# Designs tried in a protein design chat: VHH binders against q9yez8. Part 19

Target 1, 342 residues: q9yez8
Amino acid sequence: MVEARGGLDPRRLFKAYYSLSPPVEEPRDIAYREFAFQLFDGDVYVRHIGFDSMEELLSYMAREAPKNAYYSVARYSLPTARSMEEKGWLGSELMFDIDVDSLEGCGEVLGDSCLSRGYKQAVRLVEALYRDFGVPSTLYFTGNRGFHVLADCGWCRRLGREERREIARYFTLEGLRLELIIPRPGRRGVRPAPPSPDDPGLRGWIARAALERGVDLSAVHEAIEDLLDDVRVAIDVKVTQDISRLARIVGSLNGKAGLLVARLGLEGFHPGDWLSPFRGEVEFRASARLEESRILGRTVSLEPGRVYSMPAHIAVLLQLKGYGAVAGGEVVVRAAAGWRPL

## First folded at step 7 (VHH)

Design S22 (framework vhh_8cml_1)
Fold by ESMFold2-Fast, scan of step 7:
Structure S22 (fold): chain B 342 residues (1-342), chain A 124 residues (1-124)
Amino acid sequence: as target 1 above (342 residues)
Amino acid sequence: EVQLVESGGGLVQPGGSLRLSCAASGFTFSRYAMGWFRQAPGQEREFVALISWSGDYTDYSDSAKGRFTISRDNAKNTVYLQMNSLKPEDTGVYFCAAKKGYLLYTSPSEYDYWGQGTQVTVSS
């Protein structure tokens, strides 16, 4: 338990969480991964850290209580070396980053609807990686406003930057030649066959998007711009092409929102208190206006100068986002005994 | 209602072969990835092999690769493990496990349903 007095100290809150043996997912081949952390003290990033076991990693996190925690998608023979040449690169997982803020209308919106839109794109990406590339992958919520998709396969570990960039561009639809996949019907002559949900590649994805929208498959061309928007994934190509990129440690906290990095299934994503280890009711003093928004399953609106009673996990998020400060109450921290992430 | 029933275990000499079967019921088998895990006395469950829901992707532990083959028959709701060139180190209780969706894991904690296991003993 952490007491709030005139403002919650996020460092103490995070320290309480990491001190309770939190359910952190073990990175595969942990001894070959580089770890990096952003610490509360001076906002410094520390890198080139290695661990031989989960016990060492959890001990480090309990001691340091980092603002953000990362591990490399790369495997290295010497992960603690300072240069890439000395690290001895052994291959990297494919990494895709979906930033909700890049979605139309979501740049400054604190809202579950924008997270749901990002989740839909992440699910499609996982399905397309498997269907089009034969690559199984895992979907993660980044604990703030984004999703990561990681794929670890034998052949893909050794792909270079250009090959990774080409895979990423497949999902962003950069350089798409639509006429080669959905030919335009001519005024005269034989009509091209409409796409089928069972078609390979982009044709199948467009057909499935059409069915979801209630668009007749024979009329796909009439709705093509909306359908392409439905199948495109707003990934950061620069992240995917970077073989040295860092992923967030699952079960760690994201310093921007105080929410857990969580592994997700493909059946649905409903933001809620399960994304936070923080519980309780607190007093929140607003210092900024927030128009009515759905945040973690709750409707929230704020006027500057007013005091509100609200769940601790929402108050922590709002304080970290600069909307005010926790003014009273107690925060209960849960980590292991009765709490499990997805 | 959900059941996974393993069969095909037994006693075999080093270098021998066994074929394990796992019959699934009570869930939509074609939506689940399937895995085989084993447990030696006094040890934790360890990964042996997995197969995706479609059967298009398979993965094996280093000790199983080249000797074991996992396969499935979605029409019969059954997953198989063909084990060749068996070694004394392969001795243990073999468990069939099911994980919903396209995501493939080697960690036992990720699996939704488990069989009761079948004993495999490799001894001269």
Scores: ipSAE 0.000, ipTM 0.108, lowest interface PAE 22.7, mean pLDDT 84

Design S23 (framework vhh_8cml_1)
Fold by ESMFold2-Fast, scan of step 7:
Parts: C-alpha cells; structure tokens; sequence
Structure S23 (fold): chain B 342 residues (1-342), chain A 124 residues (1-124)
C-alpha cells in the first residue's frame, strides 16, 4: 500500500498501474509504428522506439513507467530510424485533435462542462467524416482535456500534408465562401431553394442545425452566424496536416491529470471514476483556491491551507494540476483481476 | 436472444465459387456494421471483409480484394459474402460478426456478436 504523506509521487503511482497488466489496447500493425514516451526523470522525451509485440510494449511501460505514452499514426518500414526519409513512410491515419482549452470560456476552467462541449464537437466530427467522406473513425478521450479522432482508410492513408489540411479546413470552415452554399434571397423576390437536412455536405449540416434550433429552413440566412458556430469543429489544423503525428496509447495514463486514454462511443460521455485506475479515500492538503467545480462527476471547491477528504482519483488529478498534495490515506490501483494495494 | 447463423459453406475445387449467408436475429440489424472473419486450423481469426450499417461502405483484406464481395439486405436481416476464384489458402471456418454503430473495425476484438461459423474447404 502507498502511504500518501507529503504528496504522492506520480511516477510511483504510474509504475504501480503499468506493473499490473493494464488494459492497454494493441495499436494495429504494432511492428510498423514509432513509439515515443515522456519520462518522469527530467521530463525526457524518448522517440524512435519500436516493438515487435504487445508483450515488448507492456514490458517497456512496466519498466519505465512513462508520464505520457504515444504511438505514430504513421506506419513505417523502419520505425526506429531517426529521419522520415529513413523510416520508409507507408501511410498515416487521419488524425484530428480537439483541445477543450481552445473552446470559448474553457481556457482556464476545470470541470466536466467544458469536457462535455468538446465531446459534442468530437461526435459531430465523427458523424461528418462518415457522412461527407464515407470514412469511419474512432473517438478517444486523451486522459486530460482533449479528444482525438482517428480514421484509417485505404485512400486516405497516402494523402499528403496539403490534402490533410484541406480536410481539416472543411471542418473548421476556414475560407468558407458562404454564398456558394446558402445564397441570400434576391432583391426582386427570387428565393433560392432552402437547404434540406438530406442535402450533401455543409448545406445539410446547416439545415440540421437550423431544425435543432427551431429555425425555419427558408430563413437560415437570418441565423447563419449561430448555425455556422453549431456546425464548426474546433480542431487543430496543424495536427491534422502532420503525417508524422503521435496518438496516445489507449489505456495509458495522461501525465497532466492521471486519467486513462479511453475509447469513447457516440451515445454520451460522463466523466467519472471509470477514467482512473486509482481508488481509495485520501486526505488532500490544498495550496491553491479552486472555485466550486464539477470534476469527474463530483463537486469540488478548495481553500488554501485546508485539508479535505476525497476520492484518490480526484486528489491525484488536483495534485498533478498544482492545487495541493495528498497528505494521508491509502491509494489502491486497479489490476486486471480487481483492486490491489500500490 | 441474439443469433447469427452462417450458411453456404462446403467443399469446392480451386477456382470455384461459394456464396455465404449470415441470418441475424434478436437485434436491430440496420444499426450494426457486419464483418466476415475466417480461421484456419491452428491460426487466429483474421479479417476478410466488412460492410457498414447502411451498405454504403465496404472494405476487404488484401487477399480478398477483387475476388470477394460483401453485401447486405437490411429488409431480410442478412449479410452475404460472394467468394470467387477460391484458392486452397481460403480454407477455414468463416464467421460473421456484428458491431453496433457506423464505426468500422477490422479487429475481431471490437465486434459485439459472433456466429458459430461455417466450414469452407478448397481442395481438389
């Protein structure tokens, strides 16, 4: 059992998790992927690592207990080489990154509400990617404050930087020429056909957004700015255009929050203890103020200098974000066969 | 009760054809992607083909491309695999599998429901 006096060492917590057969998902074609890790010792970033099997990957993570763990969306013939030219690029999955902190009003706000807003944008992206491009994709929570959407298809794996950038701009609506999609009514009473929810592309998305808002389809031009905001996806274009980008290993921990990288469905996202391998009740000594916030399904507020009893997974998150330190109690880490002491 | 029942397997000579069918019951078939997988003796299950819940998207393993065609009939709750130009290497037990939603997976571990399989033997 780990006694949490003077703060928990996050490296020790992560090592306990990785040592107990963690539910890490195997990246497809593992032998062709580049792996990278950020280590706790000096925050060193190690790249150009390859594995021939899941056993090798799990052994590495159990030994090193990384702060963050990544694999390339690219496949390479020689993933351990140091340059792209030497790696022998075989294609890359499409990757989209939604950073909750980039959403209006969420940059400095902890809490589930901003995560819910990011999730809604990620679901919309998955739906639009399938509807407009015919490309199925998978949605992931990054274990802190973001979402990744990954898509792997035969034709899209070989797309270059410019083509990937154009796909990303389709979702951010950068450079949109609205007059080509939703023309304004003419002065002489000539009215274009209104958009239909069954229309292809952006026109259909605008029509569906209008119906959800209760806006007449014939009057979409009157609410067009709000409707465009409803359909826009806040992705990082620079991530999507980069064929060498790294995705987080599913089932690994995110060093900023101590939460699991998790595959998500489209029916809803409810942050809670299921996102953490850590259990127990601990004493948390706050060193910073936190205004009342909903965190992992719980209401939390902190005053500097006070000691609070709270679940271990929330205390770990708050410690990693600089709000204080775990001062007492026990932390139990999830194992494949149940819960075990650290 | 969820059931997937495969049929249409059998013994054929190299170069021959077979049409496999998978009849689904106990779930809303039109909301599931469907896949075909095969397993040769002493080997793990491998991906053969998949079709989206609408039928608008299909994908195939490299060995199946150009020879096999996956299709579905949502009114009959049935998915099909038309296999042409069969080779001895195609011998194995063929399973149909169902995955809820429009997300498509080539990994067996992602699928929600599985049939019991139908034997396909390609031999002279």
Amino acid sequence: as target 1 above (342 residues)
Amino acid sequence: EVQLVESGGGLVQPGGSLRLSCAASGFTFSKYAMGWFRQAPGQEREFVALISWSGDYTDYSDSAKGRFTISRDNAKNTVYLQMNSLKPEDTGVYFCAAKRGYLLYTSPSEYDYWGQGTQVTVSS
Scores: ipSAE 0.000, ipTM 0.115, lowest interface PAE 22.2, mean pLDDT 84

Design S24 (framework vhh_8cml_1)
Fold by ESMFold2-Fast, scan of step 7:
Structure S24 (fold): chain B 342 residues (1-342), chain A 124 residues (1-124)
Amino acid sequence: as target 1 above (342 residues)
Amino acid sequence: EVQLVESGGGLVQPGGSLRLSCAASGFTFSYYAMGWFRQAPGQEREFVALISWSGDYTDYSDSAKGRFTISRDNAKNTVYLQMNSLKPEDTGVYFCAAKRGYLLYTSPSEYDYWGQGTQVTVSS
């Protein structure tokens, strides 16, 4: 472990992290990817950067300690060219962006419950991509308040904007005519077959959502409005239709929260200190009110002007989000980015 | 010093079972993903199974899926591979490997530490 003073300068914390040669997931076909970074100095984005190896990428990040780090979902024959015409597009992965802030009641809440809601939508998206399109995909936490789902399949790399938009609309349920999917019984003694978790498409999604809510499958038509909200995926359609979009580098830090971009499985997501490389107990001076919130497994509330003792990873997150500043103590920085207890 | 020590290998007949163990020491085991790899005579090391640092995520090669189960006990610093319905094609030296961090890799070149291996022979 490496110790860092004060946590008053997030740049120093990010520099300490990247100086430990932390584990970073290699983007497939790295030499064909465009890289982009938001730097602390000048708060500007630098694009059209290429690397021939992971060694070059890691050296760049150790030197620059970026606030945010990205790579293109597109592959290009010349990723360092400044125009799309010169880059030579070779195809793009399917990218889906689930923003927790877009979920009802979750804007600026910082709560673990909102992250869990976003995760559940992302898992349904991964499952539906495989079941309905035959496409395996990978799920990622963006290190702040969102999830990315990436799918790299032969046929999908060359899809145009319109086809990508239609795939996204399939998951947002835009233009849905509900009565065609879950018919309501109109006559006594005549009941449509209830949906099954194994049904294709939306019927299967509704059945799975019903089971999660404890709703009897034979009664789904009575709870359908609530179930549709559970099934609908809050995807940013503009992200999915854009062949030139950037994904976050897995193992890099997100400058808005100081948390790691992390690859996730489908069995569960439990926010905790494992999402941060920062450890220690520090003094935090609050400059803004925070209503009681559960953040990374800890209950936090803040009143302006008060000083609190708290774990460094929470204090760093709160400072980056504008709730105050670390006023004392030292932050220990770990390359492994924490751990999850048994 | 860092050590990974495999055990549980041996000679078994087709259709039999073996449980491999890998005891880790010299590093913070709970911060490492663990993998099992095998090497048949004259071949390169190939991926068999992996488990995340927490135990929440597992992955298997196509040949191992449905027959092998990887598990770990972080309190005992040990990773296990339960092998059922063994076939002659499963014969080889089985290695456990450790990778620091939460990222999951199937490539041998990504792993930080390796055991010496344990021989598994499936034959009459």
Scores: ipSAE 0.000, ipTM 0.103, lowest interface PAE 21.6, mean pLDDT 82

Design S25 (framework vhh_8cml_1)
Fold by ESMFold2-Fast, scan of step 7:
Structure S25 (fold): chain B 342 residues (1-342), chain A 124 residues (1-124)
Amino acid sequence: as target 1 above (342 residues)
Amino acid sequence: EVQLVESGGGLVQPGGSLRLSCAASGFTFKRYAMGWFRQAPGQEREFVALISWSGDYTDYSDSAKGRFTISRDNAKNTVYLQMNSLKPEDTGVYFCAAKRGYLLYTSPSEYDYWGQGTQVTVSS
């Protein structure tokens, strides 16, 4: 429990959470992973950290209570070495980063609707990886405004930068020559076959998107820009091509929103209090305007100078985003498991 | 108001080099693919080079490949064409063009915005 009277220090909340020994997903082959943390004290990044066991990782997190916690998608023979050469690279998982802020109309705007749009793109990415590449993958919410998709297959881990970039471009459609996928009508009286939902690759995805929109398959050209927007995945190609990238530790907190990094299924994503370990009702003093927004399943609007009663998990998020500060009440901190509180 | 302004054209001898620049304004440059096209007297507008919105993908006409390099600076809203080993057949008006989104086209008819062009003359 953290007393909010006289103001709320996020550092104390994170310390309270990690002191409960919350469930954290063990990174596979933990002893070969580099760990990195951003600490509250001085906002310093600590890098080149290694652990021989999950117990050592949990003890570190309980002691340090980091603002952000990361592990390398790469495996290294010596993860504590300071140079890539000395680390001895053994391969990297495929990593895809979907940034909600990159989606049209989402920018820096808070709200569950943009998170839902990002989730739908992440699900399509997981499905397309399996369907088109035969690669199983896992979907994660980053605890703020993004999704990670990670895939660890034997041939995947040894791919170089160029191969990873080509896979990423397949999903962003960068470099697409549309005429090779959906050819234009030929000479007078000659028409190319329309795409079928059973076609491999992009043709099949376009056909399925057309059927979902109620677009005749013979008329896909008339709606092609909308169909490509439905198929396209807004991933950051630079993240995917970089073999040294860091993923967030599942069960840790994201310092920008105070929400849990959570493993997700493909059946749906409904933002809510289950994404936060913080409970209780608090008084929130707004210092900035917030247009009516649906945040973690609740409708919120703020006027500067006004005091609001609200759930602690929303108040903590709003304070971390710069909309004001908690002015009173008490925050109850609870352990959570995976993507749901217990 | 959308504007594309080409510069850097001029007269060079065969084997010489020129660097063309295209300054963009009035649209979100980092969301557009950029292309260079040229038009010789009495000819149709011809594809020369393109670069994706991110700068990660480039493509060239067969005549430009190995001699020309396209690049972009999204912070400066500018696209460049470095032309080396210039030949008399490279003579023409060079146009900068912009296409919204991730799709890449070599056809002039697909592009959304066009500059007014800059003259390149390769002559002894």
Scores: ipSAE 0.000, ipTM 0.292, lowest interface PAE 14.4, mean pLDDT 86

Design S26 (framework vhh_8cml_1)
Fold by ESMFold2-Fast, scan of step 7:
Structure S26 (fold): chain B 342 residues (1-342), chain A 124 residues (1-124)
Amino acid sequence: as target 1 above (342 residues)
Amino acid sequence: EVQLVESGGGLVQPGGSLRLSCAASGFTFSRYTMGWFRQAPGQEREFVALISWSGDYTDYSDSAKGRFTISRDNAKNTVYLQMNSLKPEDTGVYFCAAKRGYLLYTSPSEYDYWGQGTQVTVSS
C-alpha cells in the first residue's frame, strides 16, 4: 500500500507496483530486442539495454520502476550496440499506432467514448491486415490514449521504410483515387456493378460500411464521404515506416495515465478498473474543471477547489492529467491475475 | 466446462504417418479457429498448423507444408492433423488449441483454450 497524504508521488506508486513482480508478457526472442526506459530520476531516457531472460527484465523493472517501458519491434544480433550498423538488424515487426487524440473531436476530450472510437479503428485495421494482406496481428492498448497493432510475418519482417509507408497509406487512404475503386456510371446505358462486402480491398470495406449504415450498395456514391471516414484508419504513418520503432511492454504502466499496457481481443473493449493496478478510495482535491465525463466506466465531474471521494485508479489518472491531486486516503497496489485481460 | 482432448499419438519410424484428433466440448466449436502446436524437449511451444472456423482457410509452418494436412468436422466438434513423411525432428508433444473468431494466429499466446497434449515420437 502507498499512503496518500500531501499528494501522491507517481514514482512511489510505480515502485510499489513493480516491487510485486507483476505479470509482464515476454517479448518474443527477448535476447534479440533492444529495451528502453524513461526513468523518474532526472526524467532520463535510457536505451541500448538488452536482457537474456525474463528474469533479468523483471529484476530491472523492479529495481528501476520506470515511468515508461519499451522494447524494439526490430530484432538485432547485438541489441546493446549504440549504432544501427553495429546492432545488426534482423528485421522488424509491422507496427501501427492509433492515437485517439488525432481523431476528430477527441484531442482535448477525456473519456471512454474516444477510446471506443480508437478501438473500433484498431479492430478494423487487424481485420484489414488479415483480409487484404494475409497477415495476422495483435492489438494492444497503450495504457493512455492509444492502440498499437503489431504483426510479425516472414515476408514483411524485412520490408524497408518505403514499403511500410505504402502499407500505412493504404489504411489512411492518403492519395486515394476513388474513381478507380468505385467507378461512376460514365456511359449511356452502362452501370458499373455495385461493390460487394466480399470484394477484395477497399471496395469490400466500403460495401461493409454501407451495410452497417443501412446504405443501399447501388447508392454508395451518395454517402461516400461518411463511408470513407468509417473505413479510414487514423494511424501515424511515421511510426509504421520506422523500422527501429519501440513498442510498450505489456503489463507495464504508462507514465501519462498510470494505466496498464494491455493485450486486447476483437470482441469489445470496455475501459474499467481492470486497466489499473491501483485500488482503494481516496480524497481528491480538484484544481481544474472537468465537465461530466465517463472515465474507466465511471461518471466524473470536477469543480476547482472541491474535494471528492473517488476510486484510487480514477484519482491517479486525474492527478497525472493535471486535474488535481490526491489529498488523503490509502492506495492499495495489486499485481494479481484478473485485473487485466491477459 | 471447456475441454480439448488429443489422441492418435504414438511411436512411428521415419517416413511413417500418424493422424491426430482433437475432440472439443464446452464451447461453440464452429465459432473458433483451431490450431496444432508442438513442443520438443528443451524447446518452446511452436506453431504447426491452423484451420479457420469455417474450414475454408488453412496455414502451415514451413516444416509442415506439403507433409501435414489439417481438417475439421464441425458436426463432430473435432479437428484433425494428418502427418505424413514424418522425420525425427517432428518428435514432440502435440497440442490442440482454440481461438475464438475468424482470424488466424500462429502465436501460442493468442489462443484461448488448450488440450493437455499427445506424444509423437519418430524413431527407428
Scores: ipSAE 0.000, ipTM 0.100, lowest interface PAE 21.8, mean pLDDT 84

Design S27 (framework vhh_8cml_1)
Fold by ESMFold2-Fast, scan of step 7:
Structure S27 (fold): chain B 342 residues (1-342), chain A 124 residues (1-124)
Amino acid sequence: as target 1 above (342 residues)
Amino acid sequence: EVQLVESGGGLVQPGGSLRLSCAASGFTFSRYVMGWFRQAPGQEREFVALISWSGDYTDYSDSAKGRFTISRDNAKNTVYLQMNSLKPEDTGVYFCAAKRGYLLYTSPSEYDYWGQGTQVTVSS
């Protein structure tokens, strides 16, 4: 519980959250991971931090209340070493980053519809990694406007930058030679075999997309641009190729939105108050216009200079995004029974 | 009291297999790198294999690669060494060793706790 007066201090909100029993997931092989944090004091970015246990990580976060919290997808024999040469690289998980702001029509658009589009691409990526590469992966919401997919497999940990870049390009369709996948009909009415939903790789994905659109499998070439858009995944290739990349700690807060980094299932994603630990009804003074938007399952619109009564989790997000400030009310930090570490 | 107790050693013919076990007690097993070392008659103690806290990272000596597999069961506080395609040169006393923390060392001097050893003899 934090009392809100003239503007919320985000550091105090984050400290209240981290001082409870937060639902922070232990990174696998925690002692081999490099940790990094962006702190509220001076916006300092601290790196080369290591922990031997989950208790040490939680104690650090409770003490420092970081703005953003990260761990390396790489494992190192000496994660606290200052240089990469001294760290002793042991391999890295595959990491894929889907930035909602990069999706067509979603740049700078605040709202749930673009998050749902990003989620659908992330689900397709998880499915394609398993079907096409035999690689299980996990899907995460980044706590703002993005999704991460992480895959940890024995053989893929040791892949270099170029191999990771090639995997990423497979999903962005960069360098695609479509004529080798979906050949055009031959002369004199001869037609190549249509793709099947059970076909491996891109052929199978195109066939499944065609069935979803009601496109005849023998006529996929007539709708090919739409089908390719359906199967393409808008990932950041630079993230995937980077063996030293940082992932966000699951259960930590994202400093840009005040929302939780959350592990997601594949059956659906419905943005809502469950993505925030903050509850209560507060008074919000708007300083910027917001056209009608659906945010965390609620409809919001703002006019500059007006004061609104709204749920605390919406107000926190809007303040962090620069739309105004909380002017009154009380914020309660909800640590539900069952959020305790196992 | 810290204890590491090895078992599974014995006499085997060249090309045969043995599975060594090491039961640990008296420390938080899941926070220790576990290693296997061996000592042949008249020789220094040498590295054979190691396994990280999670079991995800393993390393082997050149002589052990492709023939030996190290594994662990953190619920049972036990580390194993499956030895296949055994050669006369594999003869020696095999020691289980534990090193606190996540650092992966192949030097015997870096390990904190040691078992008493179990004899492996490969002879026709």
Scores: ipSAE 0.000, ipTM 0.119, lowest interface PAE 20.1, mean pLDDT 85

Design S28 (framework vhh_8cml_1)
Fold by ESMFold2-Fast, scan of step 7:
Structure S28 (fold): chain B 342 residues (1-342), chain A 124 residues (1-124)
Amino acid sequence: as target 1 above (342 residues)
Amino acid sequence: EVQLVESGGGLVQPGGSLRLSCAASGFTFSRYAMGWFRQAPGQEREFVALISWSGDWTDYSDSAKGRFTISRDNAKNTVYLQMNSLKPEDTGVYFCAAKRGYLLYTSPSEYDYWGQGTQVTVSS
């Protein structure tokens, strides 16, 4: 248990979590991956770290209790070398980063509805990678306000930065020539064939989005802006084009929210206490106003100067987001109890 | 015409049990996630429980965990909520809701269709 009487120290909470040998997903080919961490002391990033086994990684995290923990999507013959040339690049997984804050109405807003919208985009990305590129991928919650999608395939590992950028642009619809995908009627009332759910690429995705909305396929043009928004994926193109990019270690904590980096399925995502290792009831002293919001399955609203009794996992998140501080109570830290994959 | 019809509400003593049912018609039930929400006097609708369109995934509010069980019968187009160890705090109008697709939401605003509600009163 971590006492919160004198205020909650995130370093102590993270230390308690990592000391419990938490379930951390082993990065594939761990010995070929570069690891990096942001430490609480000085907020410095340490890089060029390698591990020969999961035991070494877990021991490191238990000792250092990092604020954030990462591993390279690249494989290197010598991951501990300081220069890219000396590392000996062996290829990189495709990485996509979906930032919930980039979605309309979600910047500055805490809430489960924005996370659900981001999850919906991430699922579409996974499906589109498989349908359009033949590439299986894995979906992860980043532990704050985003999702990662990682794909590891033989041909895609060796793609260069420009090829990766073009794949990303396919999903952001950057440079889309809509007339080439959904032709509009000609001047003489020519009616192009409507899109079908079985059509390849964007046409099929627009048709499936229309069916999900209850829009007649012959009336796609009447709802085209909403349908494009439904199929567009708000990924960060710079992340996808970067062959040296870092992904978050699954089962580690995100220092911005105190939530777990979690592997997700495609059947659904509902934010809840299972995303946090912190349990208990605590006193929270609010220092900022929070409009009524649904956070991890709970309705929360805050007025400055008031003290609230609330679950520890919500209080930790709110403190890390700057809404106040834990003023009393005790936090129970659990490594496995209550955490479930979807 | 889409309809969700709740039943099984009533008056019960603290510690008692009730089983709510929600009969769905007018849409392809097996393609919709189903949720139960409640509204206490003077409060907004709050999440109680959900079940995926396949029935393989469920989730519960913290107040419902360990006491309530959601289930569905796709052949009968019905979703159920078994409520045990009822408390006065569980008093409210219970609503059945449907969301198209495989995505699971705890927010009332995400749901496509709603029933009219059934009153649950827990009182001594």
Scores: ipSAE 0.000, ipTM 0.108, lowest interface PAE 21.7, mean pLDDT 84

Design S29 (framework vhh_8cml_1)
Fold by ESMFold2-Fast, scan of step 7:
Structure S29 (fold): chain B 342 residues (1-342), chain A 124 residues (1-124)
Amino acid sequence: as target 1 above (342 residues)
Amino acid sequence: EVQLVESGGGLVQPGGSLRLSCAASGFTFSRYAMGWFRQAPGQEREFVALISWSGDFTDYSDSAKGRFTISRDNAKNTVYLQMNSLKPEDTGVYFCAAKRGYLLYTSPSEYDYWGQGTQVTVSS
């Protein structure tokens, strides 16, 4: 238990969580991964950390209670070396980053609807990686407002920056020559076959998007801008092309929202209290207006200066987002099953 | 104290298969990366394959890639090399080697412990 008198100290909450030795997904080949942490003391990242076992990693997190916890998508022969040259790069997983705040209308809205939109793009990316590249991947919620997709395949771990950039551009549709994929009807007296949902690549994705919208496959050109928007994935190309990127440790907390980094399936994402280890009823004093929003399955609205009774996991998120502070009550901390062993 | 014992070598025709085993004792096997190296007549010892202490990362020489598979069983303290589509140029003495920790090396000079080797001959 953490008592919330005179405001919540997020450091105490995170320390209480990590002291429970919560379920954390073991990164593959843990001993070859660089670990990095943002600690509550200061705003500097501690990097070049290595562990031989999960026990060492969990012990470190219980002792330090980091604000954010990361591991490298790269494998290194000497992950604790201070320079990239000395680390000895052994290859990197493919990493894709989807930021919900980059979606139209979502930067202003603290709500579950925008998370669902980002999740839909992440699912499409996972499906497209498998269908178009033959690459299985895993999908993760970053614990705030984003999704990571990671793929570890033998041939792809050795790809360089330019090859990774080309894969990323395939999903952002940057440089698309649409006339080669969906020719306009009636051109040169030849009518090409309409796209089929079974077609490879972008053509098949456009056909599936058209069917979902109720658009006739022979008339996809009439809705093409909407269909391209439906199939485009809003990934950060700079993240995907960078072989030295860091992923978040699954089962750790995100310091921006106090939510768990969670492995997700492809059949749905329903934000709720399962994404938080914090429980209890607390008093929250609002210092900013929040328009009616659905947050972690709850409807919330705030007026400045008013005191509200609310669940601790909502209050922690709102405090970390700058909407106010917890003014009273008690927070119970539990080991949360945000990680799915699958 | 420390012992690495290779087995499974022999004479095989081109296109054939062999499975090499390396039984380890006298050290904490699960804390060591394992590698397979070979030495052809008149040549220096060369890298064939490696496997991380966890078994999750593997790497192969260009000549071994697609034909050989390295694996390990930490409960049995054993590392294996499955060799398929063998060619005459695969002929040599095959050595298993152990390197403590998380460092992965393709250089023979970096390895801590070595077996005595097992002969593989690919000949018609």
Scores: ipSAE 0.000, ipTM 0.137, lowest interface PAE 22.7, mean pLDDT 84

